# Designs tried in a protein design chat: VHH binders against Type II restriction enzyme BgcI specificity subunit S.BcgI (bcgIB). Part 7

Target 1, 341 residues: Type II restriction enzyme BgcI specificity subunit S.BcgI (bcgIB), of Heyndrickxia coagulans (Weizmannia coagulans) (q07606)
Amino acid sequence: MNNLIKYSTFLISDLFDVVIGKTIDGNKAQRNENGTPYITRKATRNGFEFMIDGEKEKLYSGKLPVITIGNETSKPFVQEFHFFTGTKVNICIPKLDLNRNHLLYITTMIENATKMFSYSYTINSTRLKSLKILLPIKGEEPDWDYMNTYISKILSNMEKNFDVQQNDGVSDLRSLKDLSWSQFKMDEIFSINSGVRLTKADMKPGNIPFIGATDSNNGITEFTSSTNASFDGNVLGVNYNGSVVENFYHPYKAVFSDDVKRLKLKNYPNNKHVLLFMKVVILQQKVKYAYGYKFNATRMKEQIILLPTKADGTPDYEFMEQYMMRMENKVVGRTTEKEAD
Key: E = the ipSAE of ESMFold2; O = the ipSAE of OpenDDE; V2 = 0.75 times the mean of E and O plus 0.25 times the DockQ between their complexes.

## First folded at step 1 (VHH)

Design e20 (framework vhh_etentamig_d1; at its last look DockQ between E and O 0.17; V2 from the best seeds 0.00; counts 0 for: pae O 13.9 > 2, grease 24.4 > 24.2, placed apart)
Fold by OpenDDE, look of step 2:
Structure e20 (fold): chain B 341 residues (1-341), chain A 126 residues (1-126)
Amino acid sequence: as target 1 above (341 residues)
Amino acid sequence: EVQLLESGGGLVQPGGSLRLSCAASGFTFSSYAMSWVRQAPGKGPEWVSGISGSGGSTYYADSVKGRFTISRDNSKNTLYLQMNSLRAEDTAVYYCARVETEFDYLGYTTEYFDYRGQGTLVTVSS
């Protein structure tokens, strides 16, 4: 019995706070691959133009995820990261706690509703706010579970068609805002081991990555056949000299310089996703050390980091893992879309 | 409901001292980093100081380094800012702010203030 899903009409303004992004002129913006996404009215690439350095005051750093809509293109895109905007970009901020799947469903409905809009008939903020979209309902309210399931199914089917390594088992859909965060010392979370000094003169050519205190190439500065006590893998390498606080995850076996500390989890199995989560957490501290505060081994151990916690006050490693899995899936999904274009 | 209430502001002479307090409620105070930000008349907001949830790490803007001290008492859900050697340029409304963190898929993080108080006015004048 094809349970006919009932649809009802909803105003965008009922579901979203609509704001206009602060405009950055892309022609004047400094491009930086390590900067912040610059989202424009572009009808492709999820609105993404390039990475830029911009004024902090112009950064959208509010609730995520959101939908961006260019006025002329009327193309809605889900944004899951903070971003800068170009001219005439509307940001739709959900009034409810909606996830990516909900917003993806909504974007489809927006596209259907905006087929009449063109370059000659633009969807300005006022029109956008008054736009009516059809959504499936349970009773009188949108059926959020249906939308989530629907999109999940579509994505799963797409992934099957694309040899995309499905990170099986995403079950936690909580946002970072939904969590309690607590402070932890680095030495409470990590076992911290030193690298070993190995000079270029002492290095024999080989295929083993040598990890130095660099900020690029995943920390790899050389390849060597020389091993020492620092030989390690599945570890987070954190620089305490050179490019301080910079860090890279090494799933492979590598040799580490004396300027790099090797971090492994104490109370949780070393996991790619958790360690990548930690990478980001640690990088947040970089700004603190940029102004002359020396990052040394002692300070590293005592460095406080903020982590999501369970009700019992322990770090929520499971969440970290799930979160990073979701993020990875998103990245993979985007790359597959690019390849399809 | 998250609430932040600043107090301790007032008029002080150059070279004087003030201690600001911020009473927090409606959330687990110790779980959040906190910051002081200030806004002078006709100027944009300026970050002044930050402190980790545990209080083990403190950070300062260059403009106040060596003069201001941030601290917290988690048992009292209170944030403090000891301001010494005050200058005319320190005149501003001072806000207590809760720090939130967001992650993006590229591995970048952004800290932002999701809540702030109503502020307390500090005037440094001879």
Scores: ipSAE 0.000, ipTM 0.205, lowest interface PAE 13.9, mean pLDDT 85
Fold by ESMFold2, look of step 2:
Structure e20 (fold): chain B 341 residues (1-341), chain A 126 residues (1-126)
Amino acid sequence: as target 1 above (341 residues)
Amino acid sequence: EVQLLESGGGLVQPGGSLRLSCAASGFTFSSYAMSWVRQAPGKGPEWVSGISGSGGSTYYADSVKGRFTISRDNSKNTLYLQMNSLRAEDTAVYYCARVETEFDYLGYTTEYFDYRGQGTLVTVSS
């Protein structure tokens, strides 16, 4: 009973100003890779569609970070860059100066609150404002320091990558069509380790992310103090059940569901950029698995993927790394400064 | 020097037909998916139709499905749009656009138009 964290419920409207984004219609969203993120109500990919040119008056250029959540899809995402919105995207703007860790905690609690209702209970702006979430408290107020410390210990490596402004010295500017590609078995490229079953009933509360077979929030479905043989970090988590072939990079230590495989590179240091490149080439296999096929351990090891190669036929990990650094630089260069206009 | 040159636009009455062409040069045409995009007076650009590099897969906006047919002849480096049952709301400048594919910063495939032509005007009126 000692040292228990107390919880209380809070209305979203008490913590946030909730507004609808100024819509840019999808058919008018002029794609520009050097533009600004276009966030829609899609339930995947952090709500991100592509980069666009948009009218300055429609840009969300206010306080960051914020939470976006689509009216019908009800998936909350933390947004750390200014953005344009599609139709029916709510923007939850904190009334206090909250950081990314506070909002990550809150998105998890929003997701949990919507899971307690039937499929037919979707979020609109009115329901979102009235939604109650359970938060840790100190006295009668949310314990923001507890939430920040809790998340910060888990996700500190991701925080270090957020404020990069400097060009990473990218020199390889080849397009994907200029590369040589070769086939490789997944087992040749990755060590592949299964997650371990841990049911919600068997979880104890804690600060360790639990990775499930979902398509949102970097795969995090719970936080636990329970560990098992799946406890691992600096890996690509790949779903073989549930949201099949969806996958996420986890720089932090986490516990992995038996529906998720943990992948590490055999012949190159794991890093965010190479593993995000690998994420795409693995996702290219999604079509064969979309209609009931499972991406099980045997199939995963034998699955062929296509990778860029050097002249000697080995994977070009250096290109993969530089390519993804280049893609990241496009976004951080757009959002690391506020316009003084 | 990537070049895309549209032709075949003009004045037609509602219910009429036109065939647009786009002559491509300066790149390996069959390696690229292509699209038609239109821009009506006073409106933003609207995607109309797309076709894979081989021509094996075609895609259409709901507003044109069943009326328009995209095709390509890779031996002639030419993209086509057959437009039937034209309506006043089809009035626009029509552009052919080359589709490029990249990965985005979240680790997903993304597509964008890296080149487009000067366009050809289609006017549908009584």
Scores: ipSAE 0.341, ipTM 0.646, lowest interface PAE 2.9, mean pLDDT 81
Fold by ESMFold2-Fast, scan of step 1:
Structure e20 (fold): chain B 341 residues (1-341), chain A 126 residues (1-126)
Amino acid sequence: as target 1 above (341 residues)
Amino acid sequence: EVQLLESGGGLVQPGGSLRLSCAASGFTFSSYAMSWVRQAPGKGPEWVSGISGSGGSTYYADSVKGRFTISRDNSKNTLYLQMNSLRAEDTAVYYCARVETEFDYLGYTTEYFDYRGQGTLVTVSS
């Protein structure tokens, strides 16, 4: 028994306080691996540029999580830790106590509302405050429970269950420079399956994420009750059209567009940490496809990637897993430390 | 222990040339990208140039393109910066920096400087 969910429009200024980050010029930023994230107006990498030291007066140390949006790019990203900002970064601070799941839903709706903006369009604080987004309603207010239910249940439950089973300690402390690297074809490493076209006309509202060829919001462009042969989970979704080679790990079940390929490990248990390592390796292929070379299943299978190898010449999956567990611990440690302040 | 030792700085006239050197020890030099970073009096650090571990790729700040050349000799564990057509605004302490590359848990490659040398002063004045 399916009921359609009702939607209404809301101003960003009704939901968020919009401020401009206190700018640190990139040329003057002191880079430090143990520093604080430096968020710029870039359309990729969650807006993240590098870690820096900076003046406390320039630090965004307020309410978390928040949304950041660059003026020229109009790409929204959820920030879960305190940060410094580069030039022309808007910070959207929720007026209510909204969690990561609420903000992930809202970033999808902001991106949908800004898709019509031309190449030269600048989303300054005035335009952003006046932006209307479409949200599900309960009565006359946004249905926060609806937004949280789908993202929390399908994303966080899978993440928590996976982390409990896999994270029992880190013993491999090698850096990337301590490794031997060898060439592998992607089809030696991954099973590769195409997404399947699902039109807007065939798409009914629901709780299943729809994954498109985008570089934001974990690839999620819509939520649907419609399924097809692409319905899958515990995969790395890799774009072959649009934001080519951009990719996201999907622990939950989702429907994948025909512009996205679904990858699973062939010779190692399919796990979050190894797939996140593979995410970075695949992203390093962007320069090869800069010309707009068509990237299809056949070319993806034959694509060469460099991976850390054991003495027997096989990929060092245990290293990849341990390495990304260490990187997770760094992010968690920084967040906990800053919240204590 | 990682060590980076810069040399070659000094006083030079506008339009002149200098060659900076950085002697590296305590790590596998060819495995690391290297950079030159400068800091002018009263200003923050400015990235000048970068080079890949193999030397196959080089990168330059717009302020120095066509005037400066970064190079390396992996057999000697040495990084170089050839500075031509020097200007008063090039006056700065020049630092050799090692670039560490790390995959972050957010799913992206992060580059940062984990070691810097003591610096060498370049003064461009008549």
Scores: ipSAE 0.062, ipTM 0.500, lowest interface PAE 5.5, mean pLDDT 78
ESMFold2 (binder alone), look of step 2: mean pLDDT 82; pTM 0.809

Design e23 (framework vhh_etentamig_d1)
Fold by ESMFold2-Fast, scan of step 1:
Structure e23 (fold): chain B 341 residues (1-341), chain A 125 residues (1-125)
Amino acid sequence: as target 1 above (341 residues)
Amino acid sequence: EVQLLESGGGLVQPGGSLRLSCAASGFTFSDYAMSWVRQAPGKGPEWVSGISGSGDYTYYADSVKGRFTISRDNSKNTLYLQMNSLRAEDTAVYYCATGSTEVWYGDLYSEFDYRGQGTLVTVSS
């Protein structure tokens, strides 16, 4: 007996009815904070722009949840609420009664299929209908139970994988399961800067950590007094070669190998709690390789991560920070009685 | 150490054909998707074609679809690009790359040491 999952390819047209949304031009959209979501072809924030008022004839009011995909961006998003669409938004309506977890799995597989395409490739309804995605099978049909369980396990594993120490000022008590989750490209979340090559011949002994693309010893391979343009601190060091997706938070200053990317938050104060949350999230991206595709991390900027989102579709950074503080407090309480998880 | 060595470029007339090769070493070749990327003089890099590690899935830029064929021989750690019906617009240095089919100059610049020196294809009368 082995535990390898059998996979087969399916056309999007086998699983979904693909239609184009009834367009409202952004310049003609009437904004209303109590209105209906307006979904565009944008590659960020679940496709969400803002809330609008619009004619009922142009509202997508059919089956939910569905997948939306912008024509030029090829980014799939799960929509759980009825919405208006901007120009060139494809709506993939499931032929079967599928839940959010099924569609999140499918969006990951659509991303995997389109990750082999460059900036010159666009997804129109014809290409989308003919797109093949790789799915786990039970007999000759997609294994929907497996897909549901797999996504549920990812969310549960994110909740379990925190080991840190106590903080005061916790006010957000929501669990990971109480939140909406959306897909984001890593370059939307992080400023991503390369490490810079430093050969052993050029490396003088010293006290500065040198970070290599290893999964051991927090990435530290040497100590040096030599520095270059990679000299940095308060970063998440992510391996894009070698031990791909392994990553470590570095609160200290270090020199980083050209096989390691240095990540800092773009749209939130760069702090250890959010970065430690991101560490766990990035580690879950090994699922990309588990789906039968193996890629060099040259595409790190385009790598998809799942994050909790606010009602406006932006990442809930405050929740991430509060959640990590709460997990630290929980761990500190447990260490006096038993080993922490 | 990852090493990629491209060959097979040269001068060819419009409508002609060339076959490019890329010899790979320093990693488990069959575990990685591979790409061909080209860069015309004074322009940024453009992704041309990609192939899965198994060779079962191939992908092409619209500009080359139907004219170019990507293939690989995992027993020889070699990637190929068969280029037919060549046009003046195909003139570029061609590089092979591990994994990604997307080309962002900043990322590729840091990766160029691992992508080899490229092979020049000139399509001219």
Scores: ipSAE 0.000, ipTM 0.117, lowest interface PAE 20.6, mean pLDDT 74

Design e25 (framework vhh_etentamig_d1)
Fold by ESMFold2-Fast, scan of step 1:
Structure e25 (fold): chain B 341 residues (1-341), chain A 124 residues (1-124)
Amino acid sequence: as target 1 above (341 residues)
Amino acid sequence: EVQLLESGGGLVQPGGSLRLSCAASGFTFSSYAMSWVRQAPGKGPEWVSGISGSGGSTYYADSVKGRFTISRDNSKNTLYLQMNSLRAEDTAVYYCAREGTPLYDFMSEYFDYRGQGTLVTVSS
């Protein structure tokens, strides 16, 4: 419910120090698998091209995380690692101590702002510094807490229609900093079942969502009346091929392609809040791609994830559930408060 | 300042054994899961083994199961890797790594800190 939240305009230059990365030409870049990430103007894969060796003087080794945005593509990306840059890459260094979720929110606002000018809008450092973005406010300042919880909710659900629910029974108020975290293999936490191939020729029109390996529209690519052995619901659908690691919670019944794995909890009642917590944990594995590591889609069962744990060494599912309920309650509270204005 | 310092690497013959140690400082050691990661010449990094903060849970890559044992001594802030039945393909630089929490502190690597590494060479 963004329309019920108070907004104000902020210049990028008010929030960020904007610099141009010191260029290394791609055709002259020394590729090295054990090197440093090379970020270019490309509009895909977080701007990441390959690993290189380069002069230390040309390395961005400053504050992290930052936003990078190429002059030609105008596509902003959050960088969580030090990197070399190709031609005409802008680096937006936050003036405040902002986390990944804050910067993801801001990348969305940058995209919205750039699209207002033209289909072929070109950004450069001068235009970027003078770019105005709309941000939610608390008093006169950006509402960083709201941005963080909003992105957490979006990452957890990714529905086109944002349906926010008030959750009763929240009693665990511990922060993520108050917890012990431990490693678990995904097959210890989840039952993992494959989707089943269904070709377009075999699909009859209907109202059942068909889930493909895409990073948009909650994974929904078609609607069908055809079903197969993948027909399932109340699952976390994790992309095995295509947009690997992207994942979506499906509270409804759907048919899943063979490129999507369906995950349910093994040792805790399968519920949306714990699955939404798991969504964010699994999505964090995307950071491995920035260093040229491939997500091991064939060994999803063996993938290690970090979870909050109880004193007995088991996952703290009750905390995960309470934490996500609390995050939803914050969003509901913000919407109600702003509506009263 | 967080520091991880590996030791115990060296040259061993196939079928031999080595014990690696990692001395940790600058953080509450028992609050973090720890891993061993290796990188063979010309290859990307490979996760080898992991252990929970309490030591109650251990995990191993299939390539090392039954041969390697991870352990920790939280009173000494030290992580260990006992490597038995070593093979030529175990030749690598072995890194001690601290696991980051994905929702607590956002770092560029899956591991938020790693040591300088210790070289293990398995040859005759």
Scores: ipSAE 0.000, ipTM 0.155, lowest interface PAE 13.0, mean pLDDT 75

Design e27 (framework vhh_etentamig_d1)
Fold by ESMFold2-Fast, scan of step 1:
Structure e27 (fold): chain B 341 residues (1-341), chain A 124 residues (1-124)
Amino acid sequence: as target 1 above (341 residues)
Amino acid sequence: EVQLLESGGGLVQPGGSLRLSCAASGFTFSDYAMSWVRQAPGKGPEWVSGISGSGDYTYYADSVKGRFTISRDNSKNTLYLQMNSLRAEDTAVYYCAAKSLFGDYLTESEYDYRGQGTLVTVSS
């Protein structure tokens, strides 16, 4: 809105109460697909690990939305649902009534601040409280209206008028423990196509997301009007350089870096829920790739993944779709009943 | 058994001072954000001041900022409100209230626990 925007620095402690989540160790976490989100210090997937049962006294049940930041990774994420925490997770609780868009803006500024100050050691609650971030101002205060408008524009470019609704037609109630799993090569499951090189110098400003090999902001690094042969949508973008194995589902049209592979299902209609299931399965391979060990086209094609399978030995795509529809319904319309006594 | 017990209320002249205390028991005090909420006769509740579980962060309503100071002693499970430069408009029953940062999110209470209140009367 205003091209002559003024900025000022603010302490995290001026804007947030910072607390440490009450830890549930991963080894002691009781996995339950009908449970509550378990947020860890991981740098990916919004910090989300899996659903668990836990002691109510350890559940963060305070104000929402909040920002979570792992001590070792320093990656900030917005949380919109109550959650349990793993080891060394900071919770930043806004002092003002801030919405999701305000917090998304602030997460970007926190990331910029941590990179700028180049901490030689991990962020902790004390360091986080004293962290200074740069925000647009109106008078002497943060310009919340500007931040909200800025993020709203970004989101409208990514997901046009998306209504978050519960999925009707869920009939398969099997849990992951009820399934038979079998080995499949990724090239049996996916058509795998490379992105195409487009340098920042050749990139004209516009509204099309450019997907780089990053683990943040759904892979989006720029917005452009420039297109090339990678222009595509309804794909799973999988990094094979940079943040290797990190992957994001892109329902919108985007331009993809040559460090990102675009995956589509070969033998099932390419749909959101099955691709989101595949996202989780592919992420399980991350530990196999050390620094410098690239997930190149040959390795990606030959990579073994484990999928739920039908009695005839083929992947149970219908289960994958139903399972993810159920998980989306939990996130969108969580209804829990208070037990008497 | 959870209990919040306020004390320190009384009659004071305009410009005077009072210190309110709230003794907490039956829960882990430091896991709760604490507030002072007041209710004048015939009026709805008004939030006055809040303090984080650690005590590091304090918040005040505009009507009391610069006059009131909220504090806590987690070793003694006690919340305080130092009230200076009291005005007739400060006359109310003062309640301490606790809101968990952790616990049962199915409870839609603004506060998880509230005390019985202590009456403050500012009059000549």
Scores: ipSAE 0.000, ipTM 0.239, lowest interface PAE 15.4, mean pLDDT 76

